VH-VL binders against q9xwc2. Designs and how they scored, part 9

Target 1, 164 residues: q9xwc2
Amino acid sequence: VTCDFKNELVSMNWNVKNNKIQIHFEHNNLTENRWTSIAFGDGPGMNNLESIIFSRREDNVITTNSGYTPKKKKVVVDDVSYVTVNDVQITGNKLKVTVSRPLGPAGPRNFSLDQCLNWMVVPGGSLSNGKFKKHHGKIFFIKDVCAAKCTAERIQRINSNKAL

## First folded at step 24 (VH-VL)

Design z26
Fold by ESMFold2, fold request of step 25:
Parts: structure tokens; sequence; C-alpha cells
Structure z26 (fold): chain C 164 residues (1-164), chain A 119 residues (1-119), chain B 109 residues (1-109)
């Protein structure tokens, strides 16, 4: 059961409680006029993916948008985000954000995370005059995430097993 | 409890400069982008520019680009706006305001500083 | 730059009446980053609404905002004596300059 992801650039963990999923996301290098995202779906590739998109304006405003990737490298943001921002912090270029959404169907595409599917982290792309441009860098891929299994009880058992 | 307190009224002659201070208290100053806005009598509010407290980076409206300098001093939690080459049409109330990295508008305003430019 | 046009210029009403204030942008406001402020004589502006429809902390529920794109509305469901003031819309779009509308004065009829 995979309930976290970490590398040099990003740290992410998620848990499910009361039919909501909460995602804690950290990105170590979100500079101004840039975006990063978490994408969900089995593709193929980057096609037809649901997304939560974080961006940083020149004036240091941090925005969060729900959206999707209809075609590779293209991001379409929703007019009204269905994702709740529970907490946000920016220190230097380090973003820490906690978001939540319903585990089941939500938003304009009725997208559900109550199933096993691939997750991806898009490390960054540019914003130019308010337009989300294609991303740069290699996508971080997390195979077959069964988010519904990431309950507090299950995470405690996973942490106990890591003790070996 | 959360406050921006500005310096007192100024009367200035044309061609001189004015420097208005804006002291923050009751919140984390470095989380702020401090905005400067002015309002002449009977007119709309006019945005002048901002300063990111964390980096000191500034952005100015084109109209003011050549004459305005916005600074901050993190040791005193104070932002400053200096307007040079003053003209009579610069007579206005000058406000500072807080905008945090959460996009919730300008939620805290200073009390305003009246700047009068006359011969 | 985005020009905000408010209507009406003056709204003459009695306490207890509903006030509806309009703000039209010359082009779409990025992610509906539009705010409403109340200003009384001799006072700084007071934030009422941000993000077009979100009520700021401590603002009574008789104030509500709506709209998207280029057309935005502030509604005061039942005017109280303290609500007679000038109201400004303001956009904080991705690209400055950030601009204010010319104001709508809500005054006692």
Amino acid sequence: as target 1 above (164 residues)
Amino acid sequence: QMQLVQSGPEVKKPGTSVKVSCKASGFTFTDSTVQWVRQARGQRLEWIGWIRVDSGKTKYAQKFQERVTITRDMSTSTAYMELSSLRSEDTAVYYCARHTYIAQGFDIWGQGTMVTVSS
Amino acid sequence: EIVLTQSPGTLSLSPGERATLSCRASQSVWRNYLAWYQQKPGQAPRLLIYGASSRATGIPDRFSGSGSGTDFTLTISRLEPEDFAVYYCQQYDYTPPWTFGQGTKVEIK
C-alpha cells in the first residue's frame, strides 16, 4: 500500500478520512511565475489526467486550481476549483500545501480517487501572462496508487512495518 | 491587534520628495506583500506598487515607475514609499495595505497619510 | 490594463432595502481575482469580498458577492444604517496594474 512519495524535489503523503482524501504536498523549488501539479489517471501517458495545480505569482500569491490534462503537456484549469486548500506556506522557494477533496466523484468531470490508478508529480512549468504553459523536466511517476486504503489505521501499520 | 500604522501628514513643495512609513504589528511581516495605494479628494483609489517583504522585490505601476521607490526594513517591520519630483496632482491620501501569499485581497489597511503638495 | 466600471454611480436607498452594485471589467479577470471594499469618509477602505464571492473575516452575512469573467455584483440584502458608504471593486489580476472602480455611493434616500 503506497501512501507517500518523496524525492529530492518533492515530498507528498495522503490519507483518507470520512470519504475525503487529504494530500500534503511539498515542493522544494517553486519559483515565481511557475506552476507544479499532481496528476491522476492511467493515461495513456499524460492524456486525460485529472490534476491539482499549484502556482506562484510574481507578487508571491500562491494559487491552487483543479483541472485536467486533455492532451500531453497541455493543462486546462477549471473556472472554479473544487479542491479545498487547508493550509499553505511558502518559505523561500519551498512550498508546503495541504489540500483536500472528496474521495469519490467530484468536480466537472466527476473524477473519483476511490479506485487504484497512477499518480504523477509534474515538477514545474511556466506561467506567462496568466497562461499555464507546458511543463519542463521529467514527470515523477507513482504506479497503482490505491488511495482509499490510506486510512490512519493502515498508515500506522505501514509505519510499524518499516521499523523491521 | 493586526495593524499597519502610517507616518503623519506631510505638506511639501513641488519638486521635492516625500517618504511615508508603514509599520506592521500583530502578524508575520515577512508573509506580506505590502501594497501602496493613493486617493485624491473625490477620486478613485489608485494602485502605486508593491514590495515583497521576504525578498525586497518591487513592482510599480507604469505611471509611477520613474518617481517611486518602495523599500522595507525587516528589523523594524516597516515599509516605506518615497515619491519624488512632487507635483500638485500628487496631493492625496496615501495608504499601505497587506496582501499575503493567500489571495484574499487587501485585508489590512493603514490609516492613511495625507500628503499635500503646494507652493 | 483592466478598466473597472461600476454602476450606478449613486444608489439612494432606505434602511432595510436591498442594494445591488455592479462592477464590469474591460476584460476577463484572471481566476476571478476581484475584491469589494467599503469606504466611509475619513477612513481607510474595508475589505468585504475577495475572489469575487468569498466573504472576508468578520464581514456580516448580509454582504455577498457574485459574478465571474467580466461581470461582478455586490449585494447587501438588508441595508443597515452603518452600510451607507462608498463601495469600490478592485481587480488583482495576474498582470498589474491593479485597478479600482470609480465607486458606487450608497446614500440615505
Scores: ipSAE 0.668, ipTM 0.859, lowest interface PAE 1.5, mean pLDDT 90
Fold by ESMFold2, fold request of step 25:
Structure z26 (fold): chain C 164 residues (1-164), chain A 119 residues (1-119), chain B 109 residues (1-109)
Amino acid sequence: as target 1 above (164 residues)
Amino acid sequence: QMQLVQSGPEVKKPGTSVKVSCKASGFTFTDSTVQWVRQARGQRLEWIGWIRVDSGKTKYAQKFQERVTITRDMSTSTAYMELSSLRSEDTAVYYCARHTYIAQGFDIWGQGTMVTVSS
Amino acid sequence: EIVLTQSPGTLSLSPGERATLSCRASQSVWRNYLAWYQQKPGQAPRLLIYGASSRATGIPDRFSGSGSGTDFTLTISRLEPEDFAVYYCQQYDYTPPWTFGQGTKVEIK
């Protein structure tokens, strides 16, 4: 049961409670006029993936939006986001954000995370004149994430097993 | 209590400069992009520019680009706006305001500094 | 730059009435980054609404914002005596400059 992900650029963990999923996401290098995202779905490839997109403006405004990737390397943000921002901090270039959404169907695409599917982290892309441009760098894949299983009790049991 | 406190009113002659201070307290100054806005009597609010406190990077409205300098001093948690080559049309109340990275509008405003340019 | 046009210029109403204030942008405002401020004589502006529809901390629920793209509305559901003031919309689009509308004065009838 996978309930976290970490490498040198990003750190992420998630938990479910009361039919909501809470995602804590950290990114070590979100510079101005850039975006990064978490994407969800099994394909084909990177097509039709649901996304949560974070961006940083030149004036240091941090935005969080729901959206999707209609095709590889392209991101489209929703006009009205269905994702709740519970906390956001930026220190230097390190973003820390906590977001939540319904576990079941939500947003314009009625997308559900109450299923097992791949998660991805898009490390970054450019913003130009408010337009989300193609991303850079390798996508980080997390195969077969069953988010509904990431309850507080199960995470506690996972942590106990890791100590072995 | 979160607040921005500005320097007192100024009466200036045309062709001179004015420097307005804006001291922050009760919040993390480096989280802010400090905005400068003015309002002439009976007129709408007019954005002058901003400074990112973390980097010192500035952006100015084109109208003021040649005459305005915005600075900050992190040791005193104070931002400054200096407007040079003053004209009678620069007579206005000058405000500083906070806009943090959480994008919740200009949520804290200074009390305003009246600058009067009179020959 | 984005020009904001407010209507009406003056809105004469009695306490208890509903006020509806309009703000129209000359082009779409990025991600609906549109704020509303209240200003009383001799005072700094007070933030009411940000992001077109989110109420700022401590703002009574009789204030609500709506709209998207180029067309935005501030509604005061039931005017209180303290609500008679000038109201400004302001855009903080992706690209500066940040512009303000000319204001709508809400005055007692």
Scores: ipSAE 0.698, ipTM 0.866, lowest interface PAE 1.2, mean pLDDT 91
Fold by ESMFold2, fold request of step 25:
Structure z26 (fold): chain C 164 residues (1-164), chain A 119 residues (1-119), chain B 109 residues (1-109)
Amino acid sequence: as target 1 above (164 residues)
Amino acid sequence: QMQLVQSGPEVKKPGTSVKVSCKASGFTFTDSTVQWVRQARGQRLEWIGWIRVDSGKTKYAQKFQERVTITRDMSTSTAYMELSSLRSEDTAVYYCARHTYIAQGFDIWGQGTMVTVSS
Amino acid sequence: EIVLTQSPGTLSLSPGERATLSCRASQSVWRNYLAWYQQKPGQAPRLLIYGASSRATGIPDRFSGSGSGTDFTLTISRLEPEDFAVYYCQQYDYTPPWTFGQGTKVEIK
């Protein structure tokens, strides 16, 4: 059961409580006029993926948007975001953000995370004059994430096993 | 108590410069992008520019680009706005304001500094 | 640059009445980053609403904001005597300069 992801650029973990999913996301190098995102789904060629998009303006404003990818490498942000920002910190270029959403259907696409599907992290894309430009480079795949299984009980069992 | 405290009123002659200070207390200064805004009597608020406290990067409205310098001193938690080549049209109350990276508007304002430019 | 036009210029109402203030932008405001401020004579502006619809800390729930794109509204559901002031909208779009509307003066009759 996969409830976290980490590499040199990104650290992420998620947990479910009371039919809500909370995602802790860290990005070590979010520079000005850039965005990064978490995307969800098994759509063909990374098309039609639900997304949570984080961005940094030149004035240091951090934005969080729900949205989707209508086709590969593009992102469309929702007019009104349906995700909740629980905490955000930026220190140098290190972003730490905690967001939550309903585990089941939410937002204008009624997208549910109460299923097993791929998660992806887009490490970075450009913002230019407020427009989210196509990203470059490889995305990070997390295959077959069953987010509903990431309860406190299950995460505790995983951690107890590692301690032995 | 979170506050921005500005320097006192100034009376200046045309062609001179003024430097207004804005001292922060009660919050993390480096989280701020300090904004400078002015208001002439009976007029709307006019944005002058900002400084990112973390990097010292600035952005100015085009109208002020050649005459304004915004700086900060992290050791004293103070931002400064200097306006040169003063004209009578620069007579206004000058405000500093806080905008943090969480994008919750200009939530803390200085008390304002009256700058009067007259011969 | 984005020009903000407020209407009406002056709104004369009695305590207890609903006030509706309009702010129209010359072009769409990025992600609805629009704020409302209250300013009383001799005082600095006070933030009321940010992000078009979110109340700032400590702002009574009689103040609400709505709208998107180019059309934004501040509503005061029941005017109190202390609500006599000038109200400004302000955009903080992705691209500066950031601009303010010309104001709506709310006069208590």
Scores: ipSAE 0.696, ipTM 0.867, lowest interface PAE 1.3, mean pLDDT 90
Fold by OpenDDE, fold request of step 25:
Structure z26 (fold): chain C 164 residues (1-164), chain A 119 residues (1-119), chain B 109 residues (1-109)
Amino acid sequence: as target 1 above (164 residues)
Amino acid sequence: QMQLVQSGPEVKKPGTSVKVSCKASGFTFTDSTVQWVRQARGQRLEWIGWIRVDSGKTKYAQKFQERVTITRDMSTSTAYMELSSLRSEDTAVYYCARHTYIAQGFDIWGQGTMVTVSS
Amino acid sequence: EIVLTQSPGTLSLSPGERATLSCRASQSVWRNYLAWYQQKPGQAPRLLIYGASSRATGIPDRFSGSGSGTDFTLTISRLEPEDFAVYYCQQYDYTPPWTFGQGTKVEIK
């Protein structure tokens, strides 16, 4: 069971409580006028995936937008974000953000996180005049994540096992 | 209560400078962006510029690029707007406004500062 | 810069009537970065709507916002006497300036 992910650039944790999924995301190098995103969905690669986009504007404000990524296209931002921002901070270029959404169907596409899905992290892309540009760099893939199973009790067990 | 309190009215001669203050209270000033807007009598709102409080980064409208300076003092939770080389056309009410999250808009406004430029 | 054009310039209505105000952008604006303000004589602007359709704290439900792209609308379902004022839209999406519309005056018929 995977309830966290970490590499040299990013870290992500899933936690389910009260029928909501909470996602803690960290990015070690999000510069101004850049965006990063986490995505999830069915199928391999970038193909109509639900996306949560984190952008650092020129005014150094972090924005969070829900959206989706069409196949071989740039991210499409939702008119109204269905993701709640619980906490956000930027220190230097280090982003720390916590967002939440319903575990069940949510958003304009009625997408549920009750099932096991593939997740991915887009390391970064340019933000120019308020527009998302295509990302550069290799996408980080996290396969077969069952976020719905990442309850507080289960996370505690996982952590205990790691400590052994 | 969250509020922005601006300095009092100013009467200035052409060619001089004016510095208007905007003091924040009731919220975390360091997490804010403050924009300055002015409005001549009977006219539309005109955007001047903004400052990101934590970094001090500023952006100005091209019209004011050479004459305006926006600053902040985090220790006193106060933003400032200084306009130099004043002209009669600069006569207006100047407003400061803040947001804590850009997508939530500028929700707190100062009461305005009347700046009169006359010979 | 992005130019916001509001219409009509003046809207003359009676209390109880529905008011529909338009804000058109010269370029597409992200919905999250469009706001509406109310301004009464001698007062500072007051935030009514943010994110094109979200009511600010304390704003009555008779105020609503809608739209996306280049076309945005503020609706007052039933005008109250205190609603007669000037209304401005503002965008803060693109690189500055964060422009305002020229305003719509809602006056008593």
Scores: ipSAE 0.472, ipTM 0.819, lowest interface PAE 1.0, mean pLDDT 92

Design z26
Fold by OpenDDE, fold request of step 25:
Structure z26 (fold): chain C 164 residues (1-164), chain A 119 residues (1-119), chain B 109 residues (1-109)
Amino acid sequence: as target 1 above (164 residues)
Amino acid sequence: QMQLVQSGPEVKKPGTSVKVSCKASGFTFTDSTVQWVRQARGQRLEWIGWIRVDSGKTKYAQKFQERVTITRDMSTSTAYMELSSLRSEDTAVYYCARHTYIAQGFDIWGQGTMVTVSS
Amino acid sequence: EIVLTQSPGTLSLSPGERATLSCRASQSVWRNYLAWYQQKPGQAPRLLIYGASSRATGIPDRFSGSGSGTDFTLTISRLEPEDFAVYYCQQYDYTPPWTFGQGTKVEIK
């Protein structure tokens, strides 16, 4: 089980805290009037996914929205965010965000993070008048993430094994 | 604990400029956006503009773009609004307000600064 | 720009009664970018509701917000004497200006 993901552009890690999944996400180059998102689900590709969208609306003003990506359709943004924002920071173009969500079924679509799911990162898209436009760039897929198992104890074990 | 304290009332002649200050305390000023709003007597709130403290970037309402300048001094945790070419219609109470996360709204407001423009 | 229209302009009620205030937007506004403020005479606005339905810190539970899209509502379940004031809605969903409604005055009958 992996509890983190990293490449040249983004990094993400999961941990269980207070019966919730805490997600720390970093983006190295989120410019003004751009959005990025992370999503999870059990379907193939961009199908039937819960999405968390981070937007740099005006300079360093960051917004967080939850949404749903239907099969072969664009993301449908929720009218209100169903994700708790714990921390938001942007320095230059580097975004750091921490959000949390319940382990079990939550949100308007009752998605659950208590099972192993596939995750994806959309590197970016443009904002126009505050609205999301199509994304650009390669989507990063992270298969079989068991976020609910990322307890402090388990993370410690994982890190210990990596050090070997 | 968290508060914005604005400068005192101003009386100005038409054609002059006024600069109102807004000092922050009790929270991390650099992580904030400060908006300025004014209200003439018995009138509605009117949005002027905002400044992102960490970058200094500003946005203004079109009505004020040619006359308003919003700035900040991070060393003193103070935001400023300067309005030039004053006219009688600019007579109002001017408010500053901050947010740290936009979705949580502007939760801290200054007490207001009365600006009177008269001959 | 997005225009917010509040109604009614004035609401005359007695203490203990229910107050319902409307804020209509010319365009759809995301709920998490709609706020309500209370302003008493001679005072600065006070944040009541953010995200359309979340009470700000220290706000009594008699205040509630609801709505989505273009229609938002502020409800005061039982008016207290201190609740007689002017109420404003504000949106910050789109690029500035972050407009206010024209306000609703809740006055004592």
Scores: ipSAE 0.214, ipTM 0.762, lowest interface PAE 2.4, mean pLDDT 92
Fold by OpenDDE, look of step 24:
Structure z26 (fold): chain C 164 residues (1-164), chain A 119 residues (1-119), chain B 109 residues (1-109)
Amino acid sequence: as target 1 above (164 residues)
Amino acid sequence: QMQLVQSGPEVKKPGTSVKVSCKASGFTFTDSTVQWVRQARGQRLEWIGWIRVDSGKTKYAQKFQERVTITRDMSTSTAYMELSSLRSEDTAVYYCARHTYIAQGFDIWGQGTMVTVSS
Amino acid sequence: EIVLTQSPGTLSLSPGERATLSCRASQSVWRNYLAWYQQKPGQAPRLLIYGASSRATGIPDRFSGSGSGTDFTLTISRLEPEDFAVYYCQQYDYTPPWTFGQGTKVEIK
């Protein structure tokens, strides 16, 4: 059971307790006017991915929001986030965020993480005047993540799988 | 307790400069962005600019861009706002306020500094 | 720049009544960067709401914020005597200036 991911740029771990998933996410180089995200999807490809989006402005304001990525389109940030921020820390360009959400259906799209899904990490995209632009480069791919099986007693670490 | 304490009132002549200080205590100053705002008597709040404490990066309203300088001293946890070429219209109470990188609004405000510009 | 227009200019109410204050933006503002402040005479502004709907620490639950896009609302469900003051909205979303509304004065009827 995959409950951990780490590569040269990011590291994250997650666990489920009381039907809530908590994700600890670290990004080693989130510079100003940049965003990154964790995306979740059903299919083998990128299609209407549910996302948790982290952004940093030039004034060092950090935001965490739910959103989604339409097929081959820019990320769309929800007006009202259903993701709870438990902790935020930034040192230099290193971001550490802990977030939580329901394991089951949540958000405007009623998206559930109680099933095995592919997870994707967007290494970075630009912010322009507060608007999210498309990301470039390879996406970090984590195949068949079953969050519901990730408890304190069942944790497996996995290395980065670069895809696309 | 978290607070911002500003310097005392100032009386200045037109054409001179004023430098107001804003000292932070009770929180990590380096994690803050400090904005400066002023308010003339009976008037609305007017935004002046901000400084990012860790880097010293600043942004100013266009109205003040040529006359205002916002700085910070991390060793003393103090932010400064200097306004030059003072005019009578600059007579106002000047406030500093901070928010952190977690974007929870400007939750801590200084008590304000009255700046009077008169001949 | 983004212009914030508050309405009404003055709201005359009695203690115990419901107060509804509006803040309209000239263009869309991300709700994460919309705040409400309370200011009493001779005092600095006090943060009430951040992120359009989150109460700041120590703020009573009679204060609530809502809205998105260009329309935001501050509601005081039941006015207390200490709530009569001027209220400002501020946006800090786009490139400066981080503008304030012109304020709404809530006064006792």
Scores: ipSAE 0.730, ipTM 0.880, lowest interface PAE 0.6, mean pLDDT 92

